# Miniprotein binders against F-box protein At3g56470, part 1

All scores and structures are predictions.

Target 1, 367 residues: F-box protein At3g56470, of Arabidopsis thaliana (Mouse-ear cress) (q9lxz3)
Amino acid sequence: MVTRRRSKKKKKTKRKKQSSKEKEKYQTFINLPCDLLQLVISRLPLKDNIRASAVCKTWHEACVSLRVIHTSPWLIYFSKTDDSYELYDPSMQKNCNLHFPELSGFRVCYSKDGWLLMYNPNSYQLLFFNPFTRDCVPMPTLWMAYDQRMAFSCAPTSTSCLLFTVTSVTWNYITIKTYFANAKEWKTSVFKNRLQRNFNTFEQIVFSNGVFYCLTNTGCLALFDPSLNYWNVLPGRPPKRPGSNGCFMTEHQGEIFLIYMYRHMNPTVLKLDLTSFEWAERKTLGGLTIYASALSSESRAEQQKQSGIWNCLCLSVFHGFKRTCIYYKVDEESEVCFKWKKQNPYENIWIMPPLNLIDLPLFDHRI
Unless a header shows other numbers, all headers, positions and changes below count from the first letter of the chain.
F, E and O are the ipSAE of ESMFold2-Fast, ESMFold2 and OpenDDE, as the mean of both directions, binder to target and target to binder. V2 is 0.75 times the mean of E and O plus 0.25 times the DockQ between their complexes.
[cut] stands for letters that were removed.
The coordinates of atoms that the task and the answers printed are left out; those that the model quotes come from them. Centres of patches stay.

## First folded at step 1 (miniprotein)

Design F2
Fold by ESMFold2, look of step 5:
Structure F2 (fold): chain B 367 residues (1-367), chain A 81 residues (1-81)
Amino acid sequence: as target 1 above (367 residues)
Amino acid sequence: SKYTITVRIEGLSPEQLEEFWKKLYELAKELGLEIYVTIDGDTVTIRVRAPDEETLRKFAEEVEKLAKEMGYKVTVEVEEK
């Protein structure tokens, strides 16, 4: 049929042929009924889906539609020794290695909606970075401690984007800084501290239903409501302390989940009861797939199984002494490990690729 | 090696603490050090990655001077981790 079914070579996405038989094959392939086209496209790995979308308008629309619903998050890792970063798609087991020297000296603060918030502790520069498009959106400078967490509510392309950080915590006070899109400067707010005396660090921050939820290393959960300029500490505590390397927190459609993953232990998933603020262990994900990492978590609901990555907890962790990406089925207490040997798995971050990957500099139709 | 500097400071407001933290990181940057600062009550704990003990002790001395310049009572302890 189409030359795309043969070994890849240096050619355009569509191999041009001059014979009438070649034109006839192209014409019949392009006229497939929508249901058959969807079946074919649903079987393609993402890279082949992107290449197929360049064939014609009908294929493009079908490929994009399926891509939006079934695209899985990727892992990103920034090298500590040079100006490179690596993108890894576990569903295709494919890597992309890229150089971006403009990010020299920056660290990742937070990941959400396909964007990374990046900070340079030497220049105090703050910017959003999209590793797929390479777009950068500068933010006003702010001094931050090395281990200070900063989060944002949504993509910086939205006028609703709000940045949030806790700049200092004393026995009596908490100082919060926020920045709303296109404001002149950072807003500083000071509140009475209600955290327990043994507080050390905030480990996880998620934004859900207009509120930032902040989890400490001791399991204390606090919230900040920017619309009310309100801070408070919630009463519930999870059964286990989160720690700096064994805890992930995520949000899905207003629900807050906490995942414990200590070395050599099966992960535990807790769900926050937003009325009582008690944490309850979940023995099933109910069709939900959670992708958890230190600075980001993503989630997707699947109506039916279409891939091997379904109804499970996807973690980038050490399992035993091996670097791995674990797909863990909570209700079956079973796991599948995908070997990810290249880098420290706790430093990998899940990030959602944009809908139109084929128009990005990362994909040149040949690789 | 990693080192811990413990500083006990009384009476800091949130604004004063933020200023102290910023000056700590500026000092660490000047000396080529990486630091991690935590607070429990009035106790500030600074974890430091230093190339040698001499650089660490110079940093600890400057931290003590900084705290005294800001008008706070301070006790500085250094231990290797």
Scores: ipSAE 0.000, ipTM 0.271, lowest interface PAE 16.2, mean pLDDT 70
Fold by OpenDDE base, look of step 5:
Formats: sequence, C-alpha cells, structure tokens
Structure F2 (fold): chain B 367 residues (1-367), chain A 81 residues (1-81)
Amino acid sequence: as target 1 above (367 residues)
Amino acid sequence: SKYTITVRIEGLSPEQLEEFWKKLYELAKELGLEIYVTIDGDTVTIRVRAPDEETLRKFAEEVEKLAKEMGYKVTVEVEEK
C-alpha cells in the first residue's frame, strides 16, 4: 500500500513544476517593456488582440487600450428604399449588410459612443439604437424639422446622458430642448436670441467638457451649458472662404476642430482656442484622424505614424456602385485637390464599434 | 432643382411660429417634399427640393393657404437656385 502514495506525490510535484515553468515563461512575456508590449499588440489582428487580452491584467489593459486607439470608426450607410443598412469597416475594408426592421421609417440624427440617435419623422419617435447589440432606448416624442440637428453627450447607458437640440430660433428667442436619460419629459429652455439676423440653421453640434457647441451654416458658434442652463454666442468666427460645400465639426479630448470642404481647394482645418473662442487655422491635424460625416464626426489619435493614417480626414465617398471611404492627408504637402461631393446628411454616419466586436452576431463564425 | 420659398409672416409669437412650422413640415411630408426651413425674424425661408415646378407651385400655394388659415399676413416668394 505505501508505494502508491509516493507515486502520486511525484506526479503532483512534476505538475506543480510544469505549471511553475509555464508561469515563469508567461512571466517573461509579462515583463516586456511597455513600448514593446504596445508594439506587439498594435500588430496583432483583432482576433489575436482579444486572445492576448486574456493573458494577464497588464496585457488586457494594453490590448483594450490599443483596441480603443486602433479601432477605426465604422461607416453606416442607410438605405433609402428598404430597412437595410450597410456597415463598412475601413480597417478591414469589409462590408456587412444588416436589416433593422425595428428602424423602419427612421432617420439617423447623431452618433456617439457606439450609439445612434434615430428619429421617425412620421411618428415623431426618438430612440437610441445600438446597431451592434440591437438595443433600443426609447425617449419621449419630439417633433423635429428636417434640417434640425440633435446631439447627445454620451452613451444612453450612462445616467449622465443628455440630449440637446435647438427647436426654434426666432428674432427674439432661442428655444432649447434637453432630455436627461430616464427623464419623463423634455426640458424646455428659452433664451434671448443673440445670433445675427442672417441666422439660417445649426449644421454641426458637438459636446465637449460639459457643454454643447453649435455651429451655424453662417459660421457663428454658440454654446449651451446644461449645468448652468446657460446659452451664449461666442465671438469667434471661422475664416470661411467662399465656396465651401461642406463642414464638419468634431471634438477630441476637449479640443474642437472644424473642417471646411472646398470643391477646388484643400480642406481648411480650424481649431478652436477655448480661451479666446477664436478659430486658428491648422496645417495639420496633429496626428489626429477625423472620420467625417455630416451629422457627427468621430476622431482618433493615431499613435503610429507608420500606419499611413496620420493627419487624415476620412470621408465617405461613392466609387461607382461601391460605397467606400477615402483618407485625405491634411498636411502642408497635400497638393491633391480633393473632389468631394456633398452627400445627403442622412445617408451615412460614422459609429464607434464596441471593443468586444467578436462577441457580436455580425461576425458569423463562417469565415 | 433647389427652390427657395421665402415666406414673410408678420407678428408671429414664438409659439405661433412653432405651430406654423409644424404644420409646414406636415404639409411638406404629405407632398413628399424635403424642406429646410430657416427663421429670421418675421421671415421664414423654406428651401425645398421639389421634383418638378408643378409640385413646387402646389407647395407654395398650400403654404400660403396654411398661413392664411392660421390668420397670418403672408407673402410668398419663390426663387430657383
């Protein structure tokens, strides 16, 4: 009987030593300098990045961080004829066709944090929609003008999610409606109109540092602070050259960028000085890539100059029958006259994909 | 073609203007028109994308009728752009 007990002890000790040597080999990879870890992870395909994220906490944090940094926005195309949607990943150059019958008759209004704001002009219904999860968050109905812009502050999964729109602009007054997540009703706020007489429409809205910035088609910038319930028109006017055929405004890390598109000229990039509220022309995006669409524009800081996607404006374009995007380099050396055509603002929008895209039913495991 | 209908309406309150605006979009919807409206004081500028001039004319007439039915003094000007 004594001999069988000794054999089981030796097998347990060998398994502990093999498990310790495997742990030691894993520990040697865990001790990669942060720069080398980032370099390795940055080169991993998304599938391998997710696998790498399971290795340890440090690798998880680095993989998630690098996924966030390297995750390109996706472009959603909305069909005009059916409830079909085309998702385009510019990183993989892949299209995915989706059907959302729950969005029949809806138009996109805004995109932020992987969520779409959708509006039905027939029923006046508003909802948040996540095209990746198919989650819908309804809100109280609101009548909106066809050209009325609406924005939101963050994902509707946050209790801090705030919807903002300007519902009316008269000679004397501006009516702002706001909706907090889980509110029963829209809050209406009326302010004295300080816009110039030639006010037309708000074309761009961004949320940054607790405030909504609203750009008019005339280039007037206004801000709304929901915390203070304060509305003001900012003094600064972008140097708008005649013949601009498009305008995109985006926020990145508290900085506000404005891009004017011209038919026969390079895009003009402006950055808002938050101290003076003046616009300064920028010859570069400072390493930023802007994924521009007419309703909302996404921004990504590129860490690696070597990706070729550095200082770029990414725009939806129709290339014959194929919907695609193009990267326009925004630097001093760009002599390329970009023949961009203004599209219908509701035809496409950029959306940030979730970090866990692999768990999405969109990736049919059949490839 | 892009058309601009300029509707001048005297003496509207903000609430009346919001009501007129709602009805204007309902009318545009019934006619299948894409409209972009801007309000500058007493001047409502409607940018319309009509398929044809007849549809545009009909829309302009219905806008004038709507304003009159609401009791507003209205002038409607149509420009092609």
Scores: ipSAE 0.000, ipTM 0.195, lowest interface PAE 14.3, mean pLDDT 76

## First folded at step 5 (miniprotein; from F2 with L17F T38V)

Design F2e
Fold by OpenDDE base, look of step 6:
Structure F2e (fold): chain B 367 residues (1-367), chain A 81 residues (1-81)
Amino acid sequence: as target 1 above (367 residues)
Amino acid sequence: SKYTITVRIEGLSPEQFEEFWKKLYELAKELGLEIYVVIDGDTVTIRVRAPDEETLRKFAEEVEKLAKEMGYKVTVEVEEK
């Protein structure tokens, strides 16, 4: 009996000595000046930033701070043929293959704050899904006669989360459905249709300053205020150019941007004037990078011009059998990579990764 | 079993689709079918749920007929789920 107790003590002492020698090697870097620490951490890949954050409190704070500054959106790809999903980090140029059998028969609708809105057109089921945690938040079923865009205001973990969709557009009426977090039922609102007399589908929806902005396939902009239960069609229309192959709308700090992609032409960037509700052409994104996808687009303020990602439009592309992204500079008359083609809107979406990627099962390299 | 038809229509303008959709919706309503439509640019995918295969077949035949009359290329796929 005595011999088994001595072997367990020796294994514990070796693990403590290895953990102390690893701590001693990191102790020599703990005293880096804050500027050098920031410079080193800014160059660390996310995986190494994560590891560096475990070194000490100062490194943790610097790593977390620099992650917030350097977190790019991730691209999620949805296979058409299988329940396979591909997550792509453009900052690391790394892919992660995932399987979500729980999403079988679901399509993506929207992305915001690290959450996906998923819809099953065959069951009328709606759920929020976090691909990083695999958390699911189910909602009441939603019947729709035809495919409409949906949007939500913030993460479903917030009591202020509001889901919005236009469920029907008829000659006379528009039916809007809204769902507040923890509601039992959808709120239905019916408004007089003031859209153009042609068939109008909503292609782009953004939430800004408590209001949903909805762009139609005809370039008509509409506004829904859920607080006032008010619906209006705005006067402003983007210039129609023939040969549009993509349209992306995004919000950044209360400002609304619209990007038109034209065949064989540079992207046109428009900014909404919130006073006149007219669209003004912009030759620059003012230091923004827009991660564009057909259902939702993410925007990021770049703090450092040194990344080369300043004033860029980031677009999902296939390069051979690998999904990647391209950065198009909006301020340079760079030839549009003629290789960019409009993709199926449901095949990919940008998603913001959580700040604390360390604790996520996806990155637990212990498997 | 729920029978699902997937009808793919290519080359529809929004205006042409509205006319086609009205006729399809009326037909689906007459047959007591649930209909769902996905629009992807110029491609429309119609999904129909039928209670039985016979009702589904009848709807498929009428959709093909309507599409032919309107000059659209249609592909009808029947899935049993």
Scores: ipSAE 0.011, ipTM 0.273, lowest interface PAE 9.4, mean pLDDT 75
Fold by ESMFold2, look of step 6:
Structure F2e (fold): chain B 367 residues (1-367), chain A 81 residues (1-81)
Amino acid sequence: as target 1 above (367 residues)
Amino acid sequence: SKYTITVRIEGLSPEQFEEFWKKLYELAKELGLEIYVVIDGDTVTIRVRAPDEETLRKFAEEVEKLAKEMGYKVTVEVEEK
């Protein structure tokens, strides 16, 4: 698609010719009390927040600070019939359908920090894709089995980005492949299995505090520390084994959460005790909102109810025979259904938009 | 070993899927198998952890029989990793 204008046209390009005009404009910006400015900015939709951030440095700093707090994840869905994808912002209930033929034949492996890791099983190509900027970062090729999961530690724009996958699980051994930015090739490591059952694929992988936590479908939790090249199986088990597409895992500020669906309507939230490695049930999220999908999890702390999507689990789940995204309020044990009838909810992926969204080719700055 | 069974079903309705899934789950439970089901459009992929190839073959045969009894157009493929 055609690249659109990336930035707002400045309202004025005229150099100020005298001190009197500069003082008038400076006085205008100073006349707003700080509390009033924060209130006005907090009420703006994201697009208007971005526009307001161009006023002056003080407004920019206020807008960016509030933008981070109020920005919520979007859903992305890749069409199976053409080379398009849809971005959906549930908080503003707006869609954007985009065409990107360069990704023909690719599937999503993992989502984190606004980036998708994409894999083409026919060519063995791997790349990072940012659906908001449409940037691509190619990675060395790797063959992956159909049920193989892959994860990464952070955005590929960081020199610390690390890719991780478990390629083989035998009775005695687990084979891990990693790729660190600027390496020539994938690194292969082999460890004693130590899992009770023989698996070659993990259901959930999260990166936290420099290590990858890997959950099996039987509830075994394993840890890979890439800095120590160390693998271990942790002793704790959740009360129930995770179910297919009904078990999600996420990280927030070093804490690991597991959402265990024992019924399609009544998810259980567990928190890992990093001292004992036991899972403890949580009856409240403490203001935290968790956005979970099978290929990624996003979390954020909410200070208050702004959009009706607050202090709850936002799940892309199979519920009975209905394919839907649901919002579940843990404190109230109540369900608020979000039904995205066009797409299969198991293929919707939560992804965080960038803070500079208005400058992207996805959005027209004109009315 | 890990095995993949691909079941392609045409014209699946939500009511027929629920009935099919219930029977599929009960069959897996009877055989002591763990299964993971992925639904992608009209394609149902079943990933199976089985103790040996014989048990997997029995499961695949029963899945195909079940699908035919329920009137689905079904293609079943078995692939070992």
Scores: ipSAE 0.000, ipTM 0.109, lowest interface PAE 19.9, mean pLDDT 68

## First folded at step 9 (miniprotein; from G20 with Y26W I46L D47E G48N K49G R50K)

Design G40
Fold by OpenDDE base, fold request of step 13:
Structure G40 (fold): chain B 367 residues (1-367), chain A 97 residues (1-97)
Amino acid sequence: as target 1 above (367 residues)
Amino acid sequence: SKVKITIRVEVTGDPEELEEFWKKIWELVEELAEKLGVEVEIYVTLENGKLEIRVEVKAEGDPEKVRELAERIKELVEKIAKEMGLEVEIEVKVEEK
């Protein structure tokens, strides 16, 4: 009878030691110095960040603060053959396939604040679409040329949301159309054409400090102030080197950046001086990461040099079977000639995910 | 003395008629400005079936030519509006600096 009592005591002591080691491991993670906690949390994907936010108050505060600072844009790929969409999170290197039958025949026009502007070239329908919520906000129809660019100021959930496009450029005049949220119709504004005779199209549009900046393929920068109903061509010309095959323009905290891509040369970075409207060449992104796509580009201030994403240009790349992005470091020491290939502008775009992605049906783990 | 004349034209009508109207006014105002050797800036706004045309005449030239241009623009706008059956309101503002 004595032998059975010794076996039960050894199993209880092993379970208590395992439970104490698990508690000690959890306590050692909870008591990380704030800097190490921030470092760990900054490397957590959004899903794991939200899970980590439930651990304790200190982790919650750190997770919430770092979500806002370190939320990377996602890359949407648009199928050419079906109504399939592929979402790529660069932070997790994960893809999610989505189907949006409601967007059949639509093309992307722009992305900002977690919303896509979508256009149907057959029906001339425009809508805002949130791919995370599947929310649709329709607007009045507008015919758009294939190379016509359109931008918007902020999320369509704001009453201050303004759409902007240039609809026509003639010898004598330029026609701008704007649409305010909840307006019945498009506002048309016509100005004297001050663009150069070799004007072809606007390639890039950004909204900054209440103004739309529009870059032509010839390197003319124009501004449109919707509040003043004012349009002008700025004097400054970006120093574009020969052999450029594309550009990306982005705004970050009121500053405007222009990146020229080349076939046989490394990207050049330009920053607009808002006082002179002249472009200054920059050797680095000044601590920014720019998530570049042909229609719109996102920017992030990377606080952590340790991520390796500091001073990076993030570009979509297609590796035959896997859609992904690459980070090109824009520094003085880059001996590597980055060969960028121009993609179809409508094939992919960067989008900001919502901060509460876990509550979205798209991430329900049951599939 | 720098004279600035601003002509503001308001027209109501169908969007297509208003588009034809402002295009015709634009061409004719540019032609008149060229003939007089006066610089003009034309601004057009179309919203909710209302057309606004603003013509700014910059007097870096002869003040009389600027006044002549303003009166001819007014007469022209009234004529074209009448020919198209459009209701037109015209305001002329003269600023002497």
Scores: ipSAE 0.686, ipTM 0.894, lowest interface PAE 0.4, mean pLDDT 82
Fold by ESMFold2, last read:
Structure G40 (fold): chain B 367 residues (1-367), chain A 97 residues (1-97)
Amino acid sequence: as target 1 above (367 residues)
Amino acid sequence: SKVKITIRVEVTGDPEELEEFWKKIWELVEELAEKLGVEVEIYVTLENGKLEIRVEVKAEGDPEKVRELAERIKELVEKIAKEMGLEVEIEVKVEEK
């Protein structure tokens, strides 16, 4: 009636006026030149970037694009004496201390896709752990030697997730164990040992383009193709490894990098030629940043200078019985050191946090 | 002519007995191949209580030694399986140019 018509008119007028004011506000911010919008967004902390991405489609696309550029791997420190660990974001220089009693007795093996592979050497239990969600995915037990490395191909939530390890190396054969998701037990495969020495151990394992690349302590490179159940030693000349504090290997978009380091020299970066399997020295990273740790490594392309970590190596090394993070700019002689001072960790490892962290328990959106 | 013989051995059983079996076969096959001057490649897979041993035997210009080694490997596998109380299935495939 007349009352309904007056109420409907006022409600319609209010909605039109409210909608018009909101549209003009959003259009004002949308009309920023693209370069200026990108500059403003590039200055935002991750929490503010996520919130800004809800403004409109144009802001969303800009925020998500820059979010990939800004988001840094985090370094996790594992305590030797209790169930505590600390996550460190080197781009924001921000720490978070957490306790995971469910990981008591476990040590870390590998990190990829935001997941840790954890191993208990007393019970032989193996599980995937996501520190950002606290999800656990248990795996069948496996005995592992102290210096035995294990890697996986992708997140355990994928049906294509494959665990891979070399369990023994003798003068005449190499034993490999693999586990696909939903299998009943570990698969054992044995191949002729084509390495020249019976004492070889595998120091680095990366998964790239469906294949595991394995670097020995002598610098020989081998591969395992799980789709073919195929193992071989690659023909390339091993790189020279003079008395260094270690080496690291990582993958980025199908390319494999090796980092050698010396105590009084800047580290040397090598790139694998996938045709000849020869290592070629690189004098620049071309905007690539490598986050290296002994068990696994991460990489990021074309990061902005404002993050403080750009075109450089972020290395987790042993220093005075403590693990530290040292960072080198490849095109400059510059070092930035971060020392873990609270407790001497048994291990540290790089892990990539999820890009949408605002509601996760580790981020505490109040900060 | 170049001859390649593939011997595929399949055994089911207890994982620890299967491990003892393939290790013994590996050592003996390599010893026999060395004595005959024939190149072999050995592959072992153990999954879900099923063991597969694949032996690839090849020699250029002397197919008689390759066939001799393949027959002796088959006999060796059958002998060891019998001694260990294991039931074995053996398949032999021949490829020649």
Scores: ipSAE 0.626, ipTM 0.890, lowest interface PAE 1.3, mean pLDDT 74
Fold by ESMFold2, fold request of step 13:
Structure G40 (fold): chain B 367 residues (1-367), chain A 97 residues (1-97)
Amino acid sequence: as target 1 above (367 residues)
Amino acid sequence: SKVKITIRVEVTGDPEELEEFWKKIWELVEELAEKLGVEVEIYVTLENGKLEIRVEVKAEGDPEKVRELAERIKELVEKIAKEMGLEVEIEVKVEEK
């Protein structure tokens, strides 16, 4: 729950002649039965929901409850040619073009909790960037190889924020680097290499329940527990070959999902059994939608069946000159392999917007 | 009797020298363990200019070979540290029945 302070200045601009009719109008709406209020609020776009939450305590409680449930991830697109960035809200099918000159030369590494982790391969600089507030939090430099992945556990505003990467893999050992908030430098930890001999790269890193899960291009899943300084390769393997057209992995409320994309067949959806560490194929995502991007993905659960979006993959596409997305319903036959093309991993990523967008600098409430 | 030996090596120094040191130790310990037919697990941590190498000599090996490997590892660590001008602190923990 966010409490916003309205300026008393705005109350002074009311005309006396109109005050009586406006009071009667507002009084009528604030006394609606709860189920009718919830119906009205559930139909509001996010911007109007935020504004409606300022009406009274009853409306505030209803708006905040519905707002959190229905907030969609946004897609951010990184232009190759200038400092322009495109932010796409699929729930409203609207684009917003922004300019972030401070990110010149940076590429995205990971997105979580409304923050981007950004890396400059020329200067070896790392920083967290919040595109909604434009806050920057610099991190210690680190050299990263081409295709090296880096993830983080939570927002950098938390003292528990932890950065994680696998920096080298040799025949004998694997080297992990971590950085914990307020540490002086990167911590290096080295473990025996237990990965398959045909391993090439890590394709996906997901943080869940205090642990980093790392998927290789060969379908091996490894686990790093930073609290125990423990690394191991888990025994389970996907029942199908790794996706010829990429993969996505995400966490939802402690559950791990893996999606393999193929050039000539429907995607395969897998769920990790956290007791056996075996993968089970799923024919449905149930009420879940996965907003898939190459470096990190977001998930969202449908609770009230009001949005009509569940049981699907939301995939980035380019339509004309605008960034948009397509929805692949998991339990329906589809030709998604012909409609979606694998993209450069640094071109886009899903991000969760903050719950209260209207009062942010990026948000013009008069438009 | 089953013997589990843990050798903990602590070294302070320049990060580049410490990286060279643990890589040398890793390679030589694995080579020695293979020759003696004893299983080892090696763990390395480098943080704030402090290097820790932990070698666990596994209980599934021949007890005499386990003790021999542990002693040779200690001697190897001391030799390499001296060659590189590094001060090393070694702790050996022995678990027996």
Scores: ipSAE 0.628, ipTM 0.884, lowest interface PAE 1.4, mean pLDDT 78
Fold by OpenDDE base, look of step 11:
Structure G40 (fold): chain B 367 residues (1-367), chain A 97 residues (1-97)
Amino acid sequence: as target 1 above (367 residues)
Amino acid sequence: SKVKITIRVEVTGDPEELEEFWKKIWELVEELAEKLGVEVEIYVTLENGKLEIRVEVKAEGDPEKVRELAERIKELVEKIAKEMGLEVEIEVKVEEK
């Protein structure tokens, strides 16, 4: 009977020594200098970043901080026929089908900070919608024209969230409506119309450094500062090459980019000089990837030239029945590799996923 | 001296009445400014049932024309407000540069 006790002690001591060596090996990785830790984490795909965030507090903080930089926007597709939505992650090349019956009859207006602005043209209802949490933030009704653009400054979870739209343009005046989060009603501001007589519509709106920039279909840029209640038309006009069939405007770290699309030539990239308000042509995106959609466009600074997603314009495309995106290089060596076709602006939009995507029930079904 | 006159009008009322009011004031102020050959800039703000109309009258030339325009704008605002049954507060600020 005495022989069985010695064998169990040796197995426990081997398991403790193996567990201590595994803990020591984990401790050696935990003690990486912050710069090396950031470098390692920056190289992790989102899935592995989230796994790495569970290792320790220091790794969690580093993973969360870097996740914001490396999280690719997702593309949401809106059905024309039903209340079905398709989310596409370009990083994983995965599709997720969603149903939001609460959005029946709504169209997308804008996307920023993981939130959609949704509008019902029949009821004039506006709401913020988070497709990841299904949170809805209603606001006062507003009639909007079909081609009217609207933008917002940040997530509606912030008290600084401001909605902006131009509701009317006459020969004499322009009417701007703004809405602060939790306000009772819209603020109306009216200014002298300084737009060109060939004004038709605002096509692009971006918020940068406290200001809304509004681009017309004619290429006139206007600025609204809500803090000063100031509206002006900027002097600079983008050098338009003939035959543009669309444009995208985006902001990145206070810089404003405008991309003109063509059918048979490479995109023209313009950067706004914020001192002169003139547009300068750029041969490259300077390491940015721009996720472009007609209502709003997202930008990312890629740290990794090795991803192949460097100096790219990412656009939604349909390959038969598959919804996907394509990356177009926008650099000095870029050749015409695509035929651009303007899509319906309300069919798709880029959206930022939340940092805690794994905790969301949306992904439980197809891992 | 460059004279800048700022006329500030505050009105409370229903949003529709306030919209009609500021439109009438806008048109009439521009017509008066054109007749006098004076530059005006009109700003309208509507928030929480309060209308603010700010008229900036800029003189590069005749200070008396700018003063005349300011008085006529004030009289016009008071007249239209009375016709619409609106209560108005009017502040006139004169800045000499």
Scores: ipSAE 0.669, ipTM 0.880, lowest interface PAE 0.4, mean pLDDT 82

